# VHH binders against NACHT, LRR and PYD domains-containing protein 10 (NLRP10): the designs that were tried, part 1

No score or structure here was measured in a lab: all are predicted.

Target 1, 318 residues: NACHT, LRR and PYD domains-containing protein 10 (NLRP10), of Homo sapiens (Human) (q86w26r167to484)
Amino acid sequence: SLVVLQGSAGTGKTTLARKMVLDWATGTLYPGRFDYVFYVSCKEVVLLLESKLEQLLFWCCGDNQAPVTEILRQPERLLFILDGFDELQRPFEEKLKKRGLSPKESLLHLLIRRHTLPTCSLLITTRPLALRNLEPLLKQARHVHILGFSEEERARYFSSYFTDEKQADRAFDIVQKNDILYKACQVPGICWVVCSWLQGQMERGKVVLETPRNSTDIFMAYVSTFLPPDDDGGCSELSRHRVLRSLCSLAAEGIQHQRFLFEEAELRKHNLDGPRLAAFLSSNDYQLGLAIKKFYSFRHISFQDFFHAMSYLVKEDQ
Below, numbering starts at 1 at the first letter of every chain, in headers, positions and changes, except where a header shows other numbers; antibody chains are not in Kabat numbers.
F, E and O are the ipSAE of ESMFold2-Fast, ESMFold2 and OpenDDE, as the mean of both directions, binder to target and target to binder. V2 is 0.75 times the mean of E and O plus 0.25 times the DockQ between their complexes.
[cut] stands for letters that were removed.
The coordinates of atoms that the task and the answers printed are left out; those that the model quotes come from them. Centres of patches stay.

## First folded at step 1 (VHH)

Design c1 (framework vhh_8cml_1)
Fold by ESMFold2-Fast, scan of step 1:
Structure c1 (fold): chain B 318 residues (1-318), chain A 124 residues (1-124)
Amino acid sequence: as target 1 above (318 residues)
Amino acid sequence: EVQLVESGGGLVQPGGSLRLSCAASGRTFSSYAMGWFRQAPGQEREFVALISWSGGSTDYSDSAKGRFTISRDNAKNTVYLQMNSLKPEDTGVYFCAADYSGLWDYESSEYDYWGQGTQVTVSS
């Protein structure tokens, strides 16, 4: 069977997908139906040494000794969770050059089109924007929409996010008094952005007197909080705008080339300091053969969308 | 650092009007919250008016409400304070201030950048 779980950025699709794996492993979800459940992060598929089913299975198992032949003996007892289809990347240029490969990511397409392992079960998560690319590949899929946090879940999120109970209460009060902001917080990723922004303001001793009026305002408030100008003798505003332009260029290049993981060298090419930009970019170390390589991604996919949109509005410093 | 330069101060009769301007240099002006503060001789600096980075929110001290209007022109990197029905108690040096967080506050200590000030004297 094939199920598509769709929802806007940050609606908890990844959290739900990971919880399904855990619930299966503990015997509370799909008891006796699957021998193996594989979680596949679509943005990380590009890191496979070869675009082959065997390499995907080794990656999912975290073990090159995984018995591929035995796993594939009963394909009807396999579930693949393809998380973030909208983030499916093209191979890196260096990887293609090194291996002499065509720029082709066909493995997941073959799974979805049922050309490989046609009897396996698939759960695919995606943002709605990618449905036009996904739907032509589908046959008899069930669609499920994820709507985000209930009002009770929003209250619990704020309480869990803040260590200090008084800060949690104040932040939630600010959000509840703004209908637009409160409604926006039904999206878990927006909750994280809003809580991070409010915490940053409170830790700096700021009083929040104006609340954002739409999602662009929310992201602008976050950017203003976590990318303030440094005091360098009168050039900090230009430096700040240059960093913003670089983030916009990185986001635009990523979207144009369907890339969501960035090498450290690519950040340096844009004069971006990854550790300094921890509010916008996260990093992970990956074991690639005998080398450990660091990749960066935007902390929330909506940041990449936001900076890409801003790329049309950003002008040069001169 | 954003650089702020105030202008438009002067001597005016009670009941008169003045328009103060604050020109900002720097590329981030449109993301800054702006405020006007004043300081009378021998007194501490006091809040007069504020405007959010978007221009969507403004507020005023009790003494300024109904008489003063704060506005901004992000294309010109300028914030304005239109002062009507001026009183002798309005006499002082007027400062514009910028908050890099983009959120505004009533406390002078929350503002990061300041102009040098412009003198306003209300006297017969």
Scores: ipSAE 0.000, ipTM 0.130, lowest interface PAE 18.4, mean pLDDT 74

Design c10 (framework vhh_8cml_1)
Fold by ESMFold2-Fast, scan of step 1:
Structure c10 (fold): chain B 318 residues (1-318), chain A 126 residues (1-126)
Amino acid sequence: as target 1 above (318 residues)
Amino acid sequence: EVQLVESGGGLVQPGGSLRLSCAASGRTFSSYDMGWFRQAPGQEREFVALISTSGGSTDYSDSAKGRFTISRDNAKNTVYLQMNSLKPEDTGVYFCAADTWLYEGSPYYTSEYDYWGQGTQVTVSS
């Protein structure tokens, strides 16, 4: 099957695509249908060392020992998510200048045309402007428009997030009175972060007097709620900084290799262990072919981007 | 799936003219850069001319410059090659080709084109 997700800049297409990978991994999306789901950033495909299908699979798995033969044995059980098809577009004049880069784009072209792995499933995200160039490559695609949360949908999300109606009303009132928070909540992932932070504050009996002013403040408020400073014997400033640095390192490695799932060995490599991590990472057992393996992921997809961005600040402050 | 059909070939004397046409069937003709290639007897296919999707950019082989003109009519899904001052060396089968916008390769190589016509014979002989 082939699905095209289309939407303007800022409508959450990449966030949705990444969430689909996580939802598949947790068994909530397409249960039992796919053995492997591969996320491919069209913007970053130029980072491939070679323009071969095998190299694309190594890149997606983050492992040059990935079992390509086993993976390709049942192509109908594979899903490729091609994120940002519009990033492949070139003006005619620019195409003449970049003649040496054609093999990498040709690989994705062959997948979309169904010349390579014709029975696999494809999910493609794109801006509407690129549809005219995508359409001639397709046969029988389902189109889905992605819109950000409307004002009604934001209100509904807050109501559904909280089990207590009075908590939901208080949380939404706080957000609605802050234009920065309210507009940020057009992105579904930001709604989850904001609701989680407010719920934490309310359950601790704290009165919310000051509100976040930007996305960094939102994430730092969440971090402070679940990893508080240790002025009275909880955890030291050094302990907090160590955990934050480790989360940043894990996120950076994940972004570099387009990975959202991490094995326990990778957490150990980054010195990540203990119950405090439950606020930031979740674990699930996944069926991969005939094997069951445990993987960890950031509790929300936006956390990986946040901690990755913060990794530069941590390096500068060492 | 796009199909290309060439027409307009024939026999002409040196110094004569021919206009080749390439009719495309399919949804998005205006999304393809179009090229003309030729194959002389006993040789591989070589580049002759190309035109961008809008028609705003064209390029020609050294042997075609000044004598040949490529043009397109997107409303009619057709690309043309006007050939003037024909020489015996221009003899060959002329092919129309469509290139997708995804490839960053050189438009002068046959390997960069996904769709090809069956060809039309051009013979320049006294």
Scores: ipSAE 0.000, ipTM 0.141, lowest interface PAE 18.2, mean pLDDT 72

Design c11 (framework vhh_8cml_1)
Fold by ESMFold2-Fast, scan of step 1:
Structure c11 (fold): chain B 318 residues (1-318), chain A 126 residues (1-126)
Amino acid sequence: as target 1 above (318 residues)
Amino acid sequence: EVQLVESGGGLVQPGGSLRLSCAASGFTLDYYAMGWFRQAPGQEREFVALISSSGGSTDYSDSAKGRFTISRDNAKNTVYLQMNSLKPEDTGVYFCAAEYGSSFWYLPTEDQYDYWGQGTQVTVSS
């Protein structure tokens, strides 16, 4: 069986996918139905050493001793969760030159086309804009749309986000009076961005007189609140401008090369301090052969898109 | 080097008009709210007008409402103040100021602004 879970960026698709793995592991979801559930992050498959099913299974299990032959004996008892099909990228070309490796996305395409493990179950999450790329690969699929938070769920989110009830009430009142913000907050990831921004404003003692008019304004508000100064600068505002330019350059380079994971050395090349940019970048340690290597990604894919768009506007007066 | 440079000041008759410009160099205005302030001889600096970073929101002092219009051109890294129906009490040095941050608050107080120009003189007299 094959199910496609669709939703805009930040609608909780990844959270739902991860919760399914946890609920299966604890016996709550699909009891007795699957022997193995494999969570595959589409943006991370570029890190595989080779484009082989066996390597994907070792990756998912975190164990090079995984019994591949036994796992594959009953493919109908396997569930693969392919999280973020819209983030499925070409491998880094410089690493694949003259190695004879096939593109790593080809393995996932073979799974989706049912050419590899045709009786396994698949759950695929994706943004709607990538559906036209996904649909030609599908023979038969059930589609589920993630609509985001209901109005009641938005109210509950604000109450749970802010520990202080008075602060929660103020934030929700601001959002509720703006139809654009209120509707945008049905997307859980944007709801988090808006709450983080408002909390930052309130903690700084700022008065919010106007609210964002569109999604670009929402991201601008967030960036303005959480952009840190650069250690290279003598003036905090000038140094914040330099950090913004560096984030824009990183995002543009990533989009140009279809890269969504960045090594620490790449951040250093752009004069970026990963830990200080936790509001925009997340990090994970990955086992690559015998080495453990740290990679960064934009916390939300929409941040990378936003910073790329802004790269044309943010430059010094020369 | 961050600089704001005002221009367009001068001497005008009561009822006349002036257009002030503020050009930024060393940084991009795209993420800055911009304000105009003025200071008359022997008086405190007072707020005149502000515009959000996107240009979507403006605010004016009571004395400027209906007579002055603030605008910006982010591609030219410049903000403007169009002053009409000028009065002798509008005489003063006019300063532009930039506040880094979101276009979503418009607190029109001097202490909110990070960069200031050196000012341009406006004199309204017969």
Scores: ipSAE 0.000, ipTM 0.150, lowest interface PAE 17.6, mean pLDDT 74

Design c12 (framework vhh_8cml_1)
Fold by ESMFold2-Fast, scan of step 1:
Structure c12 (fold): chain B 318 residues (1-318), chain A 124 residues (1-124)
Amino acid sequence: as target 1 above (318 residues)
Amino acid sequence: EVQLVESGGGLVQPGGSLRLSCAASGRTFSIYAMGWFRQAPGQEREFVALITYSGGSTDYSDSAKGRFTISRDNAKNTVYLQMNSLKPEDTGVYFCAAGEWDTYPGLSYEFDYWGQGTQVTVSS
């Protein structure tokens, strides 16, 4: 069967998808129904050596000697979780030429159209606006919508985020008193941004007197907390503005070219030091054939969207 | 521990309405998400509707959207399914299920407790 799980950016779709894999592996989810459950990160699929089912299975198993023939013997006993269809990347030109395939011959598109492994089960996560691109690939699908955090779920998130109960209570009180912040925290990713910002303020002994009034203010508060002016430590106010501009440039280039994974060389092109920007960027090492290559991505897709939007406001070279 | 008992099923003509109730026994009802599932003869159990522990979020199968409404009354330890514009394909045994408070729609693994079901038949 094919299920489409949709929700706004940061609604926990990836966390849910990964939890499903773990729960299946421990025997809690779908006992006896599937022999294999494959988690496929759509933003990472462009890194496959070849756009072939065999290579996808090797990638998911982490082993080039995975028993592909045995795995494919009963396709009806396979579940593929295609996480983040809206983050499906445009193939690199050089890699596309190496594979001898056009962009339209994406293996994921063949799986979704049911042209490859037509009896397997599929679970696809996506943001709602990307349904416009997904729907032409679907014949029959069940749609499920993740609405984000209820009021009680927001309260529990704050309690779980902070190890200190007094900090949790203080942070939640601040948020509850601000209608805009409280509503914005319906999005789990925004909850994380808000909690991270408040924790940073509390760690610096600051009193929160002025609270954000919109989503842009929320993200700017986070940015200001994790890229503060530093007179001595090598991050001056001018240097901070330059880093902000570079993050906006990276995000804009990513959106323009439908890319969500960035090579270290590309960060260097934008004068960005990935390890110093751990608050905004995460990195992973990937085995590409015989080589290991490091890729960076924005910690949350909402950061890439935010910095892209900010690229229209930051027009002056300062 | 919670036990669930469904009621309100019956025979109805196409286009008719039924209201299903699920009564929970035990002190833990308010911490569970509640769902309705159905099973037609010879078919697997399928998801119909879900409501979170607080009632703050609901979701429905494609076939139920616009026709069915799930609601809950935590003071009465009861969940309801209001079914309107019933069709012959809605025929089946309807099951009430309780799962953990962070249950997500469409995921049967979240549901640890199940009722025995109530028969809904839509025919002329």
Scores: ipSAE 0.000, ipTM 0.106, lowest interface PAE 20.3, mean pLDDT 74

Design c13 (framework vhh_8cml_1)
Fold by ESMFold2-Fast, scan of step 1:
Structure c13 (fold): chain B 318 residues (1-318), chain A 125 residues (1-125)
Amino acid sequence: as target 1 above (318 residues)
Amino acid sequence: EVQLVESGGGLVQPGGSLRLSCAASGFTFSSYEMGWFRQAPGQEREFVALISGSGGYTDYSDSAKGRFTISRDNAKNTVYLQMNSLKPEDTGVYFCAKDLEYTGYWTSPDEYDYWGQGTQVTVSS
């Protein structure tokens, strides 16, 4: 069977997908149905050494000695969770040829088209914008819409985000008193941005006097808190404007070439210090053959979208 | 093996225009981003403009935005920099550069692996 979970960025699709793996492992979900459940992050598939099932299974198991033959003996007892189909990266052929690598997307396409392991079960998460690319690969699928947070879910999110109950109460009170912020927090990714912004304000001892009017204002408030204006005229210092331009350039490059993972060298190329931009970028170390490589991604895909949109405004203003 | 040859520099009046060309050979031109940098006497090389291998993405320094346009002709293995509304502070040696890796966009000279010899641009009355 094949199920497509669709919803906007940050609607908890990844959290739900990972919870399903955990619930299966503890015997509470699909008891006796599957022998193996594999979580596959679509944005990371490009990092496979070869576009082959064996490499994918080694990746999912975190072990290059995984019993591939045993795992594949009954394909109808396998579930693959393909998380973030909209983030599936297009490889640059010339770079891959230099590295001796093949395109990785073809393996996931073969799984979805039912050409590889035709009897396995698939659960695919995606943003709606990628359905035009996904639906031609599907012959039959159940579609499930992941909706945003209810009022109760928003309250629970704020309570779980803050370690201090009083801070959680203050943050939620601020949001509830602002109809625009309250409605925007229906999107879980916006809840994260708003909570991070308010936590940053509270830690700096600042009083929230002016509230955002829309999603752009919310992101700009976050930027102002974690990347404040630095316009004191120091010749050796990166200004806020230069860092913003570099983030916009990185985001635009990612969208233009369908890339969501960036090598540390690419950040240096844009004059970006990944560790110092932890508010906007996250990193993970990956074992690729004999090498360990650090890759960066925007903390939320909505940040990449936001900075990409800002790249047009920056070009128009300058 | 890899060769980058700039041309089109010269003396021009303030407010004038120049078109720089860079002829490339020895590599798969369409697979690499290309950049233009400039250097005034006694100064470090500074970024001017870049263009992706396909031509689908371009970026400019603050001083170049609205005045300069970078373009490329992959059939002719040539990258261009159209410079309009030239100012005396645009004076310098302009260099064409090939990136070290084509998967990113470069604004630092340290990230380019091959450079042309440069072409002199002088903006003076």
Scores: ipSAE 0.000, ipTM 0.104, lowest interface PAE 19.5, mean pLDDT 74

Design c2 (framework vhh_8cml_1)
Fold by ESMFold2-Fast, scan of step 1:
Structure c2 (fold): chain B 318 residues (1-318), chain A 125 residues (1-125)
Amino acid sequence: as target 1 above (318 residues)
Amino acid sequence: EVQLVESGGGLVQPGGSLRLSCAASGFTFSDYAMGWFRQAPGQEREFVALISGSGGSTDYSDSAKGRFTISRDNAKNTVYLQMNSLKPEDTGVYFCAARPYYLGSFRTPSEYDYWGQGTQVTVSS
């Protein structure tokens, strides 16, 4: 069977998908139905050395000694969770068709079309924007929508985010005073951005005098908190501007080429120091053959969208 | 000097209404969550209602839900409790209280920094 779980950026789809794997492993979800459940991060599929089922299974198991033959013995007892279909990267541009041959389809497309392991079960998570690309691949699918945080869930999130109960209360009060912020926090990922911004303000002893009026203002407030001008003897504003331009350039390149993972070398080409930009970028080490490579990604997909939009403003010249 | 002064209590028949007021002075009113507690003779103080510093969030005891409404006017440094559909079991001394946090253990009296003297509410036919 095939289920599509859809929801806006940051609505907890990845958290839900990973919890489903845990709940299956402990016997509380789908008892006796599956022998193996594989979690596949779509943005990481491009890192496979070969687009083959065997390589995908080795990746999911973290071990090239995984018993592929045993695993594939009963394909109807397999569940693949394809997390973040909208973040599926393209390895290269398609060439013009000169001979009428179809381009090679990705392994995930073959799984979704049921050409590979047609009796396995699939759960796909995606943002609505990618449904146009996904729906042509589907024959029969059940759709489920994720709506985000209830009012009680927002209150609990603030209480859990802040270690200091006084800070939690002040942050929640600020958000409730502003209808735009309160509604925005219905999206868990934006709730994280808002909480991070407010925590940064409070830790720096700043009073929140102006509140954001839209999503762009929310991200601008976050950037201002975590990328303040350095005290470098008069070049503080120029230093900040250079870093902002570099983040915008990285985001624009990523969106233009449908990339969400960036190598350290790519950050260096944009004059970015990954560890110093932990507020905007996260990193992970990946075992690729005999090499270990570090890749960076924007902490929230909306940061990449935001910085890409900002790239048009910083490129405007007098 | 911090002071909380309650008013609006009295004798009312079952099914009647009362509006309690609490005037605050000596602290930055809008920085504090304001609550109402009640106490019947020989009983412990019981939580009734809470409102956040901004007025954006409210919470109520199970017995108060649907009947009581807490509100505040930060320009007047006053918190209110509108009590409708009063019952004999609502009889007690009603106390105004202030705490610096809206979230957390707001149902326990020891979590409140400032208290009023109380105003008597009697529901009897």
Scores: ipSAE 0.000, ipTM 0.164, lowest interface PAE 16.3, mean pLDDT 76

Design c3 (framework vhh_8cml_1)
Fold by ESMFold2-Fast, scan of step 1:
Structure c3 (fold): chain B 318 residues (1-318), chain A 124 residues (1-124)
Amino acid sequence: as target 1 above (318 residues)
Amino acid sequence: EVQLVESGGGLVQPGGSLRLSCAASGRTFSDYDMGWFRQAPGQEREFVALITWSGGYTDYSDSAKGRFTISRDNAKNTVYLQMNSLKPEDTGVYFCAAGLTYEYWSDSADYDYWGQGTQVTVSS
């Protein structure tokens, strides 16, 4: 009872995994089969203070008083969703350390290898590139490929994204008439960026005359919509350039150190103001055992990749 | 911990076959990844083959690929190495090893428990 969901970056495997948790909670998926379903983001495992199973359960429940002994009485009624296995290991660090794993990442490896809670059910999401590392840990697994949104699923996404039906119809019509945009929306993450951009245009009363022709244009359109010229005038284009350069620096640092979560102090180091950059960055409060701490991340993982690529193009006085 | 005892070694002509066995005793054989290593006189131990704890993955050195097959029987606490098309350069002491490996299976340092070895001689 082990399932591996594989798909390239942005194919909606995280969205699917989270929807499975919601559908289970509402009684729509696996009714009566599981007592608990735990969602574990592999990229966030490093936030755990200890590598103990009890601490993982406290983290998943958001409650240090969670009834661990009761939860573990029937392990066969537990489902763990390990989201983003490809983010557990850091290949460059493997050459420096024998096992290449942190103690917290080792706990997840023990779970995957069935040393911990061997009768529980496990759902793992990963990019295909990491399958070579995952396969040695598995004896038997069902593999499911996430191919992205069908044409029908794209239509449904637009309808569910907008609260106003007229806006949803207008946005979908714009995208459907542009072959490049329509095909790009097979990737759920791109679909979200496109819908966010169109919603911003419509809410500002702007007429959409030009449509993006590739992925770079889509991100640039989004940036232009949510990072307009400064109201103070003067060197507003210089201010925009500074913010873009700072976002590129943050993204580059994250990729260099294989990090996806940033502390508020890290944002300040790059001269970034969280409230002014809500369109690009989101924040969440995490219970770390000792305290509650705020972390920031790019709203979509593709933004980190995009801004890193743009770090070669955005220069002062070029 | 686990104790390992190899058997099945001997003399064989070039082109011949041998089947090595590694019998394990101890607490939890099925929890360990198993490997075969060999050592010729004056050389370091070199990796030959591995099989993960579940049997779901196997890997081989370049010299062993296509000629050797590793397998395990967790009910009998035994690991096997079937060696075909043997060559004089396959001569050496073959060691069975057990460990909890995640990525460095070809590194002898990743294995915690070792047998005493069994001699394989390929000669006319």
Scores: ipSAE 0.000, ipTM 0.196, lowest interface PAE 14.8, mean pLDDT 72

Design c4 (framework vhh_8cml_1)
Fold by ESMFold2-Fast, scan of step 1:
Structure c4 (fold): chain B 318 residues (1-318), chain A 125 residues (1-125)
Amino acid sequence: as target 1 above (318 residues)
Amino acid sequence: EVQLVESGGGLVQPGGSLRLSCAASGFTFDDYAMGWFRQAPGQEREFVALISWSGGSTDYSDSAKGRFTISRDNAKNTVYLQMNSLKPEDTGVYFCAASDEFYPLTYGAEDYDYWGQGTQVTVSS
């Protein structure tokens, strides 16, 4: 079978997908139906040494000694979870530039079209904007829409996010008093951003007197809390604006070229210090042939969208 | 230096059988999908059969289904094509080809990176 989970950025598609893997492993989900369940982050597929099924399986297992032949013996007992189809990067290779011919599709496209392992089960998560690219690859699929948090689920999220019940109550009270913030927290990713911002304010002993009025203000509140952390003084605002412009430039370049993973050298090109920007960027070390390379990505795809949108507002000329 | 060397071709009567072999060297054989193509006199090169890098998946042209069987031995770096119930229409030069893709999307020659020189198969009474 093939299921498509669709929903706006931050609606919990990745959390649901990862929980499905965990529930399968503990015997709670699909008991006895699958021998292997593979979680595939679509934004990371571009890092495969070769676009081959064996390399994908080694990547998912974290082990080049995985028993590929045994795994592939019964393809109907395999489940692939393709997380974030809208973040799938298209590698550009000179060798694949063939005049008058269609370029080779990525391995994930072969799986989705059921050309590779046609009897396996497939779960795909994506934002709605990528459906026009995904639909032509599908022959038959069940679609599931992720709507976000109910009012009760928002309250439970705040309670679980904060270890201190009084802090949880204060944060939720602030959010409930602002209709825009409260409605925005229906999106789990926004809920995380808002809780992180409020926790940062509380830990720094700041009184929350002004609350965000729109989605741009929500992200700006987060940015102002975590960037720059140590630039108090006469140059604080200039330093903040320079880093903000650099993040906007990185995000814009990424969207222009359909890139979501950035090398450390690219961050340096934009005058960005990856470790200092942990609030916005996450990093992982990847073994690529004989080299280990560190790649950065925006912690949430919404941050990349936000900074790209802000690129017109954060100019050097003031 | 990549080499693909075909053998096993020859003259056979209609209804007969032939087994083609292709010995590969100069690349990591078990990372490549292998295919067989043929070119009949006066015609374009056409797809005959495909086997994935692991041997777990195979595909055939409509004319080959039920009569031909492709197989591989990764320990010997060799791919085979067993041809049964041969017909005069099967006459042509048979080529061995290697693709670095797990499973080529098209059955066109453009999906294959390495080629042998071919071996002649003639089916006549």
Scores: ipSAE 0.000, ipTM 0.107, lowest interface PAE 19.2, mean pLDDT 74

